# VH-VL binders against UPF0173 metal-dependent hydrolase Caur_2542: the designs that were tried, part 30

Target 1, 243 residues: UPF0173 metal-dependent hydrolase Caur_2542, of Chloroflexus aurantiacus (a9wi57)
Amino acid sequence: MATLGRNVTITLIGHGTFHLTTPEGRNILIDAWVDGNPVCPEPWKARVRENLAAIFVTHGHFDHIADLVDLARETGATVVCQYDMVPYLEGEGIPAAQLVGFNKGGTVTVADVRATMTTAHHSSTIYENGQIINLGTAAGYVLRFSNGFTVYHTGDTCVTMDMQIIGELYRPDLVILPIGDHFTMDPRQAAYALKLIGAKYAIPEHYGTFPILTGTPEALIEHCREFGVTTEVIALKPGESVS
Below, E stands for the ipSAE of ESMFold2; O stands for the ipSAE of OpenDDE; V2 stands for 0.75 times the mean of E and O plus 0.25 times the DockQ between their complexes.

## First folded at step 15 (VH-VL; framework fv_ozuriftamab)

Design j4 (from i1 with heavy chain S31D, light chain L49K G50V; at its last look DockQ between E and O 0.76; V2 from the best seeds 0.00; counts 0 for: pae E 6.2 > 2)
Fold by OpenDDE, look of step 15:
Structure j4 (fold): chain C 243 residues (1-243), chain A 122 residues (1-122), chain B 106 residues (1-106)
Amino acid sequence: as target 1 above (243 residues)
Amino acid sequence: EVQLVQSGAEVKKPGESLRISCKGSGYSFTDYYMHWVRQAPGQGLEWMGGINPSGGSTGYNQKFQGRVTISADKSISTAYLQWSSLKASDTAMYYCARLGYDFRGPFYFDYWGQGTLVTVSS
Amino acid sequence: AIQLTQSPSSLSASVGDRVTITCSATQSVKWMHWYLQKPGQSPQLLIYKVSNRASGVPDRFSGSGSGTDFTLKISRVEAEDVGVYYCMQAWRYPYTFGQGTKVEIK
């Protein structure tokens, strides 16, 4: 297993949900699909709720926010999201004081993390009562920790030249990116994304949860070779961590 | 047409091992989870667990964890439920069920096997 | 685990009657599904995602609800509707079913 040596612990909860512990010891989530997540280990259903400081939401699809409202209400964690989601989440019962809505290009400081919302090419909707509700647009995050460690979570997305901008502008140390195909990048696209970004480490996500998501870390690694990408791929299993 | 065909009825004694099967056809076997649901005599439905036939990952109801094993052979589009040591309390009808889904929402069982009756008695 | 309680546990109706079955959850679920198990048969999907009729299900069946309370309605019950109805959630692990509602025809 890779060692980051940056006093930040990253755990894959499952699918597109991650748990991070900051240098200050704060716990944060990226997205929130836990209790109904087919691959989420049972012990982590309780662990994610322990001293949870914040939840960073990439977009509104159910496989990313199914447990958002419950977790937010149970823990009091600050929910960080695109501004378009704020009214919806208020309507779902999250107190306004817990909601930090901003937009792409903007930066907020939550749980000692300087978070910049990035673009992602994907949709952000929820299906309720026979209707689709628009919750803005899909987003990613550049998370800058107090010790200078920088994580770029691409969100659900296809590959885009914007990733080169992120790579050059923020110089992320580690990238979290989808490789499952069908709804997001396939492994080859993801490998090219890594070429554009130029990070030292990468954690693939959003694969294997649904049988139709056929991408694999092995395929990602293979395509990295194809493009001359030297990024170290850290293929975490649900419940596994890297520090 | 989607079909789930299960193996035949079983009569066993306590302590014996057993594996029953469920063969899927009419669809891409590896694109859907396959689950098992138990129904004790005169009782309701009880979820046991499921498997992703593509990767082989499994999930179990805690009640059955360690008591049963769910597996699959994707080469023949077949899922399995097996016991290493049966108990009288395992007497029940066992159904395999395909877990349907769409991107908009959670899972549901859209197709069911015909059931396999397992009788365990001394 | 999310427990689902159906009401009633059993009912007897005449052909043409309106039938209502409720399903109450111990905690909020996004969607509820309904199954019918006819005598001597396997369960079959009836309603999925609260209000969607499965293929081949007649329009006399309808589903509604949200949060913790869900309802299945049969506007005009037919003899072929005899069986045990189950609500089910797959929103949280473990997946759970209601205890069932037995529907008989007088």
Scores: ipSAE 0.455, ipTM 0.812, lowest interface PAE 2.0, mean pLDDT 95
Fold by ESMFold2, look of step 15:
Structure j4 (fold): chain C 243 residues (1-243), chain A 122 residues (1-122), chain B 106 residues (1-106)
Amino acid sequence: as target 1 above (243 residues)
Amino acid sequence: EVQLVQSGAEVKKPGESLRISCKGSGYSFTDYYMHWVRQAPGQGLEWMGGINPSGGSTGYNQKFQGRVTISADKSISTAYLQWSSLKASDTAMYYCARLGYDFRGPFYFDYWGQGTLVTVSS
Amino acid sequence: AIQLTQSPSSLSASVGDRVTITCSATQSVKWMHWYLQKPGQSPQLLIYKVSNRASGVPDRFSGSGSGTDFTLKISRVEAEDVGVYYCMQAWRYPYTFGQGTKVEIK
């Protein structure tokens, strides 16, 4: 398993939910599917709540926000999200003081992280009591830590030329991107995305949780060879960390 | 037509092992989780756990973890529920159920097996 | 674990009666599902995602609710509607069922 050596610890909680410990020792989540997540290890259900400073939300689908309101209320963590999610989250009982809503292209600083919101090409809705509620548009994030280490989390998306621009502007060290097929990029599309971005490391996400999500890290690695991509794939199992 | 066909009724003594089966047909077996639901005589339904038959990963209700093993053989489209040592309290009807899926909403069991009655008595 | 409590636990109805069954959760859930287990049969899906009827389920069955409180209604009970009705949540592990509501038809 690779060593990042940058004083950042990245743990796959399960599916699309990640826990990160920053260089300054603060804990953040990207997305919030924990308690009901079929692949989340039991010990991590308690651990994600410990000293949680912030939750970054990519979009409003249930497999990304199922535990968001509960976690935010329990921990007091700042919730960083697409602007149009804010009214919904306030209505669900998250105090306005905990909400940082912004939009594509903007940058906010939360904890010790500078977060720039990027495009992602995906829907963002929740199905509540037989009704579809629009929660804005899906997003990715470029997370720049205090020591210069830079993570690009694409969010749920297809491959897009925007990824080349993001790679050029931010030169991310590590990319987190979906490979599950069906609702997101398949492994071949994801390998091409890595070609566009040019990062040193990649962590695949959003695969295997449900049987229909058939992409695998092995297929991603094979297609990286196909395209001459030198990005090192770090395939975490739920509960595994890299640092 | 989606069908879940379970193995026949079993009569066992405490301490014996048992493996019951659920064969799925009429769909791609590896596209859906398979779950097991317990119903003790005269009582309600109780979720036990499930398996992703594509990769073999399992999730258990903590109440049953360590008491049973859920497995699958995708080559014959069959899921299994297994005890290494039965107790009298394991007497119940056991159903397999296929988990429906929708990214926008919660999961639901859309198809059920006919049930396997397991009787454990001395 | 999220506990689901149904009310009433049992009832006796005549053909044509309106029946209402409630399901209360100890925590908010986004969606509730309903199952019917007829005598001697496996459970069968009636309502999924609060208000959607499963294939082949008659219009007399409807579901509603949100948060912690959900309702199943049968507008005109038929003789074939006998059995035990269960609400079920799969919002958070462990998945849980209500204790059941036994419906008898006189």
Scores: ipSAE 0.179, ipTM 0.666, lowest interface PAE 6.2, mean pLDDT 91
ESMFold2 (binder alone), look of step 15: mean pLDDT 93; pTM 0.949

Design j5 (from i1 with heavy chain S31D, light chain S28K; at its last look DockQ between E and O 0.66; V2 from the best seeds 0.00; counts 0 for: germline match VL .462 < .500, pae E 2.5 > 2)
Fold by ESMFold2, look of step 15:
Structure j5 (fold): chain C 243 residues (1-243), chain A 122 residues (1-122), chain B 106 residues (1-106)
Amino acid sequence: as target 1 above (243 residues)
Amino acid sequence: EVQLVQSGAEVKKPGESLRISCKGSGYSFTDYYMHWVRQAPGQGLEWMGGINPSGGSTGYNQKFQGRVTISADKSISTAYLQWSSLKASDTAMYYCARLGYDFRGPFYFDYWGQGTLVTVSS
Amino acid sequence: AIQLTQSPSSLSASVGDRVTITCSATQKVKWMHWYLQKPGQSPQLLIYLGSNRASGVPDRFSGSGSGTDFTLKISRVEAEDVGVYYCMQAWRYPYTFGQGTKVEIK
């Protein structure tokens, strides 16, 4: 297991949901599929609720927000999301005081995290009462912690040249990116994304949870070798942490 | 059209082994979980467990953990439910069911096999 | 485990009657699903993800509810609607079914 040595703990809760403990000891989630997540370890269902300061939301698909409203109401955590999700979430019962909506290129500070919203190429919808509701555009985040450690979470996306710009502007230490194929990048595309970004570490996500998501960390590593990418792949199992 | 075709009825004695099968057709077998549901005579439905046929990972209802083995052979699009030692209380109808999901959400049993009646008596 | 309790456990209806079946869960469930098992047949999906009708299910069937309380309605029952109705959740392991509601047509 790699050691980050930067006083940040990153835990894969399952699929696309991550729990992070920041250098100042604050707990945050990225996305919110927990109680209904078939790969989420039972102990972590309780643990994600403990002293939760914020939830960062990449987009509105069910596998990313299914537990969002319940978690936000139960914990009081600040929900950080794409601006156009705010009216929907307020209508679902999240108090306006808990909602921080912004958009691509903007930066907000929540807890001890300075978060910049990035592009991601993916749909962001929910299906309710026979209708598709648009929840804005999908997003990624550059998370800058108080000690300078920088995580780029791509969100659900294909590979895009914007990733090169993000790598140049923010020089992320670690990237979290999907490899599942079908709905997102496959492992070969993700290896190319790592080439564009240039980070020291990568954590793959969004694979295996549904049978159709056939990408694997092993395939990602093989394609990194194909492209001469030296980024170290840290393949976490659900419930497993790196720090 | 999606079809789940199960093996025929079985009559067994306590202590015997048994494997029953469920063959899926009309869809990509490895794209969906396959699950097993039992129904004891005159009783309701009870979920037993399921398998991801692509990688072979399984999840079980704790009641059946260690009592049955769920497996799949993706090369012939077939899932299996197996006992190493049957009990009289295993007498039931056993259904395979495909676990559906799409953009609307997961999970629901969208297609069912015809059932396999297993009778265990001396 | 999330226990599902259906009400009523059985009923007799005449053709044309309105039928209402409830399903109460011991914990919150995101979506409830409903199945019909006709005599001598496998279960068949009626309603999934709360309110969506499965393919070929007539519009006299509807599902509603959220949280812990869910309802299946048949606006005008027909003779072929006889059987046992089950609610089901696959929100959390173990997946569970209600105990069933037997519907007879007089």
Scores: ipSAE 0.584, ipTM 0.841, lowest interface PAE 2.5, mean pLDDT 94
Fold by OpenDDE, look of step 15:
Structure j5 (fold): chain C 243 residues (1-243), chain A 122 residues (1-122), chain B 106 residues (1-106)
Amino acid sequence: as target 1 above (243 residues)
Amino acid sequence: EVQLVQSGAEVKKPGESLRISCKGSGYSFTDYYMHWVRQAPGQGLEWMGGINPSGGSTGYNQKFQGRVTISADKSISTAYLQWSSLKASDTAMYYCARLGYDFRGPFYFDYWGQGTLVTVSS
Amino acid sequence: AIQLTQSPSSLSASVGDRVTITCSATQKVKWMHWYLQKPGQSPQLLIYLGSNRASGVPDRFSGSGSGTDFTLKISRVEAEDVGVYYCMQAWRYPYTFGQGTKVEIK
C-alpha cells in the first residue's frame, strides 16, 4: 500500500464517497452515500458520523447525497455545496447555519481546508415525487490542506482540457477520479485525465458498485502506460485507507 | 424474455449442507445484482442478501450473516444460496430476485424466480 | 432496520370496489415499492419508486406517498387481484418488507 506521508488519511467509503482526516485531526466527507451504499462496509456507517466536521458535495445525484441530510443533521457537519443546492437542502431540514453555498471558481475555508470548486461535465439532479429536481451542475473540488497537501477530486465527469488548467494552477498531489464508464469516464479517458493533471497519486472511484460500471483500476493502469502517465494508482477497496 | 429459473425442492435434515441455484436468462447476467428473499411458511417476505455477479461482492442481512453464503458463476449465469449446516428454522420458500436498474432509484426487484422450497426436519 | 407496517393486514372486497392499502415506515424513505404475491405464485412487481407502474400492470393500480407514508390503491378490484400485497423499502440496508396485506374477494 502506498504511503503519502502528508498526515492526511483518505478512506474510500464506497462508490464516490470518501472520508478524510486532516492534519488537524478533523474528519470530512466528500459526498455522502453510506447507509444504502451496497459496498459501504458496515463499521463505516457509524464511523463516518464520528466528529464529522464537514461534507463536500460534488453534485446532487442520489448515489452521492442519499445520506447527506441525515449525516448533516446527526453530526452538525458543515455542508459545502454549489449554491443552487442550498434551498433544496434547507427544505430537507438542514439548518441554514450548516450550509456553505458557493460556486465554481470560488474558494471557501471549511474545517481548515481551503476548497475551490471546479467544473465537472456531468448533471446534478434528483428524482423526487415523480419529478426531476435541478440542483445546479456537477462540480469537483481542489482541497488544499494546511500542510500544503493538495487533493483534486474531479467529481463525476468526462475528461476535459479544464483538467490541465487544474493541474497547472494547483499542482495537486493526489487525484480522485471516476473510472466506471457508462455514467463517467472509462479507464482510458481517466488515464488521459491523469496525463493532463500530472499528479503523483491517483485514487480511482465510481466503479464496481453497480454491475454496469465495468471500469477497473487494472485497466486504468494499463492505459496510463499507453499515455506515458507515471501517476501511481492507489486502488482502495471500500473501508481501506491511505495516509 | 427475462427469466429466473431456480433449482427444485429440497428435503433435508438438520446439520446437512445445501446449495440451491438460480439461473438467469434473457438478459446480461453480470449487469444486475441478484438477491435472495426468504418466505417462511405462512409468513411474509424477508430479504437475505445479494451479489454483484460481475465482481462477486456480496451483501447480507445481518440476521443471516455467517449462516448462509451467496455466490455466483457468471459463466453459466447462475447465482447460489448455500448453507453449511441447516436448521429446522431454515424451512421456507426461497426466491431469487433480480434487482432492477433505474437512474431514479435503481433498487427494486423486477423479476423473480419461481421459488425453491426447502424443508428441514428431523 | 427500517420497519414497514401495512394497514390493513387483511381485507375482503367485492369486485368493482375501491381498495386502499397503506404502508408506514419508521423513518423517511425515498425508494418504496409494491409487490403482489398471488396464491401459489412468486411475488411480482406492481409499483416501483412510489408511483410507477411496472410493465403490464393495469392502470387500476396506483401508488402514492412520500416520507414515511405510502399508499397503494386499486380503483376497481378484480378477481385476479386476489393475493398478498407487500410494500418494500430499498432505501437503506437491510431491505425490508411490510408484513403484507391479504386481499380477498367476496
Scores: ipSAE 0.844, ipTM 0.925, lowest interface PAE 0.7, mean pLDDT 96
ESMFold2 (binder alone), look of step 15: mean pLDDT 93; pTM 0.949

Design j6 (from i1 with heavy chain P106A; at its last look DockQ between E and O 0.81; V2 from the best seeds 0.00; counts 0 for: pae E 4.5 > 2)
Fold by OpenDDE, look of step 15:
Structure j6 (fold): chain C 243 residues (1-243), chain A 122 residues (1-122), chain B 106 residues (1-106)
Amino acid sequence: as target 1 above (243 residues)
Amino acid sequence: EVQLVQSGAEVKKPGESLRISCKGSGYSFTSYYMHWVRQAPGQGLEWMGGINPSGGSTGYNQKFQGRVTISADKSISTAYLQWSSLKASDTAMYYCARLGYDFRGAFYFDYWGQGTLVTVSS
Amino acid sequence: AIQLTQSPSSLSASVGDRVTITCSATQSVKWMHWYLQKPGQSPQLLIYLGSNRASGVPDRFSGSGSGTDFTLKISRVEAEDVGVYYCMQAWRYPYTFGQGTKVEIK
């Protein structure tokens, strides 16, 4: 595995859920699909709950928030999300004091992480009681750690020129982006996204969990070559970490 | 038409090895998870585990972890359930079931095999 | 693991009767389904996501519920409805079934 050398540990829990440990030793999640996640390793179902400080939510689809309410209630972790989700999450039993709702372009500081919500081209809804509930719009995050390490999680999205803005404005060291196709970018689109962003490292996500998600890290790497992208692709398996 | 066809009934002794099969047809085999469900005589249904035929990743019920192996050969659209050493308690009907996936992301068993009866006795 | 408890475990009804089966979960479930296993047959999907009838399922079957409590109803039971009904959750691993409800016709 690659060594980041930035005192931040990133673990793929599965699909679109990531566990990060900050330089201060705080544990945070990006999204929350754990207990019902087909690829989540069994030991991590308990580990994600240990000293969890915050959960950063990209959007409301079940494969990203299925365990959000449970984890938040069990751990007391601060839930960071688009403001549109706040009423829904309150209704689901998360205390208001645990909810940090803001919006795209905005920045909050949670668990010693300076987080800016970014745009993502995707939907944000949940199916419940026979109805589709709108939870705002899909988002990504630029996470800036205290030591200057910067991670850009694109969220579920297609490729967009906005990614160039993020690349230039925040100069992320590492990008997490979907490559599974069907519901998000395919590997070729993702490779072009990497071209726009210009990060040193990339972690592909949102592939292989569902059989219909056919994108592969190998294909991503191949298309990176096509576009002259020199980003190092770190293909984590569920339960694997890089630091 | 989606069909899951399982291998025939088995009569075995304790300690013997066994592999039963489930062949899918009428759909893209690698586009759906395949799972196994057990039913002991006169008992209810019990989930054993499943496999993603595309990549071969598996998940198991902890009750059966280490005792059974689920595998698949996508070239012939076939999933397998196997034991290295059978026990009398393994006597049961074994069903393969396709895990359906709709636009809402829900998982449910939408198609089932006809079942394979496995009898283990001394 | 999420445990599912059905009630009743068995019942006997006359043709035309209304039948109600309940399924209680130890924790909240978003994906609850119902299966019917007719005598000598494999289980078949009856209701998915609590209230959606599977293809070919008559409208006399209905499902309802949310959270921890779910219900399957047969408005007018027929002889062909004999078998064991199972609720099943696919919301969390391991997937689990109720113990089953045996439905017989008098």
Scores: ipSAE 0.703, ipTM 0.886, lowest interface PAE 1.0, mean pLDDT 96
Fold by ESMFold2, look of step 15:
Formats: C-alpha cells, structure tokens, sequence
Structure j6 (fold): chain C 243 residues (1-243), chain A 122 residues (1-122), chain B 106 residues (1-106)
C-alpha cells in the first residue's frame, strides 16, 4: 500500500463515502452513506461520528446522502454543499448555522480545509413522497489542506476537459474518482481523466457495490498503462486507510 | 420468468457439515445479490446474509457470521449456504431470495426459492 | 437493529371484510415492504416501496405510511388471502422482518 507522508489519512468507508483526517487532526466526511451501506464495516459506523467537523456533499442521490441529515444532527458537523441543496436540508432539520452553501468555482474554508467546488456531469435528485426533487447540480471538490496537500474529488461524473483546467490550476496531489461504469466513468474513461489531471495518486471509488458497477481497479491500472499515465492507483477496500 | 430452485431437504446429525444450493434462471445471475433467509419451525423470517455473485463479496447478519459460509459459482448460476458443523438449533427452512433494487433507495426480496428444509437431530 | 412490530399477531376474517395490519419500527425507515406467505409456500412479494403492488397482486391490497408507522390494508378479503403477512425493511443493516400477522378466513 502507498504512503502519502503528508499527515492526511484517507479511509474508504464504502462505495462513495470517504473519511479524512486532516493534518490538524480534524475529521471530515465526503458524502454520507453509512448505516445502510452494504459494504460499510460495522466499526466504522460509530467511528465516522467521532469528532466529525464537516461533511462535504457531492450531490443528492441516495447512495451519497442517505445518512446526511442524521449524521449532521447527531454530530453538529458543518455540511458543505451546493447552494440549492441548502433549503432542502434546512427543511429536513439541519440547523442553518451548520449549513455552508456555495457554488461552482467558489471557495470556502471549513475545518481548516479550503474547498473549491468544481463541475461534475451527473444528475442530482432525490425521490421523496412520490416526487423527484431537484437538489441542484452535481459537484466535485478541490480540498486544500493547511500543509498544502491537495485532494481533487471529482464527484460522480463522466470524463471532461474541465479536468485539465483543474489539474493546471490546483495541481492536486491525489484524485478520488469513480470507475464503476453504468452511472459514471468506466475504468478507461477514468484513466483518461487521470491523464488530464496529472496527480501523483488516485483512489478509485463507486464500483462493485451494485453488481451492475463492473469496473475494477485492475482495469483502471491497465488503462493507465495504455495512456502512459504515471499516477499511482491506491485501491482501498472498505475500512482501509492510506496516510 | 425468474426462478430460484433449491436443493432438496436434508436430515443431519449435530456436528455434520452441509452445503445447500440455489440455482437462478430467467435473469442475469450476476446482476443481483442473492440472499438467504431462515425460518425456524413455527417462527418468522430471519435474514442471514447475501453475496454479490459478480465479484463474490459477502455480507452477513452478525448472528450468523462465522456459523455459515455463503458462496456462488456464477458459471452455473448457483449460490450456496454451507455449515461446517451443524447444531440442533439449525433446524429450519432456508430460503434463497434475490435482492431486487430500485435506485430511489429501496432494496427488497423480489423472488424466492421454494425452500430447503434442514433437520438436525440425533 | 431496527425492530418491526406488527399488530395484530393474528386475526380471523370473513370473506368481504376489510383488514388492516400495522407495522411499527423502532427507528425511521424510508421504505416498508410487505410479503405474504400462504400455507405451505415460500414468501412472496406483495408491496414494495411502501405502496407499489408487485406484479399480479390484486388492487384490494394497499400499503401506506412513513417514518416509523406503516399499514397494509385488504379492502375486501378473499379466501385465497389466508397466510402470514410480514413487513420488512432493508433501509439499514441488518435487514429485519416483523414477527408476522396470521390471517385466517372463517
């Protein structure tokens, strides 16, 4: 398993949910599918709640926000999300003081993390009471930590040339990106995304949880060789960490 | 038509091993989780665990973890439930059930096997 | 684990009666599903996503409710409706069933 050596610990909770400990020892979550997540290890259900400072939300699909309201209310964590999701979350009972809404291209600081919202090409809706509710547009994040370590989480997306701009502007050290096919990039598209971004490390996500999500880290590695991509793929199992 | 066909009834003694099977047909076997549900005599339904037949990953109800092994052979569209050492308390009807899903966030057992009666007594 | 409690545990109905079965959860669940196990048979899906009837299920069956309280109704019971009815949640692991409601026709 690779060593990052930058005082950041990244743990795959399962599917698209990640837990990070920052260089200052702050705990954050990216997305919130935990209690009903079929691949989330039992010990991590309690551990994600411990001293949780912030939850960054990529979009409103159930496999990313199913536990968001419960976690936010239980922990007091700041919820960082697309601006148009804020009224929905207030209506669900998250105190306004916990909500930080912003939009593509903006930057906010939460828990000593500078987060810039990026494009992602995916739907963002929730089904509730017989209706489809629009929760704004899907997003990715560039997370810059206090020591300069930079993580680009693409969110759920296809490959897009915007990733080259993000790579040039932010020079991310590590990318978290989907490889599952069907609803997101397949491994070949993801390898091309890594070519555009140029990061040192990548962590694949959003595969295998549903049988239809057939992409694998092995296929991603093979396609990185195809494109001459030198990014090191760190394939975490649920509950595994890299630091 | 989706069908789940299970192996026949078993009569065993405590301490013996056993593997029962569930063959799926009429659908893409690797596109759905297969789960096992237990029903002790005169009792209700109890979820045991399941398997993703595409990659072989499993999840168990903690009550049964370490007591049973769930596996699958996708080349013959068959899932298995296995004990290394049966107890009298394992006497029950065992159903396989396909886990259906709706991407609005729902999971439910949409098709069931006919059941395999396992009797464990001396 | 989310415990599901059904009421009543058993009932006896005449053909044409309206039957109501309730399912109470110890925690909020988004979707409740309902199964019927007829005598000597395996369970069969009756209602999914709270209110959707499975294929071939007559329109006399309906489901409703949200949060922790859910109901299954049979508007006019028929002789073939005998069996044990179970509510079930798969919102959180472990998946759980109610204890069952036995419906008999007199």
Amino acid sequence: as target 1 above (243 residues)
Amino acid sequence: EVQLVQSGAEVKKPGESLRISCKGSGYSFTSYYMHWVRQAPGQGLEWMGGINPSGGSTGYNQKFQGRVTISADKSISTAYLQWSSLKASDTAMYYCARLGYDFRGAFYFDYWGQGTLVTVSS
Amino acid sequence: AIQLTQSPSSLSASVGDRVTITCSATQSVKWMHWYLQKPGQSPQLLIYLGSNRASGVPDRFSGSGSGTDFTLKISRVEAEDVGVYYCMQAWRYPYTFGQGTKVEIK
Scores: ipSAE 0.314, ipTM 0.739, lowest interface PAE 4.5, mean pLDDT 92
ESMFold2 (binder alone), look of step 15: mean pLDDT 94; pTM 0.961

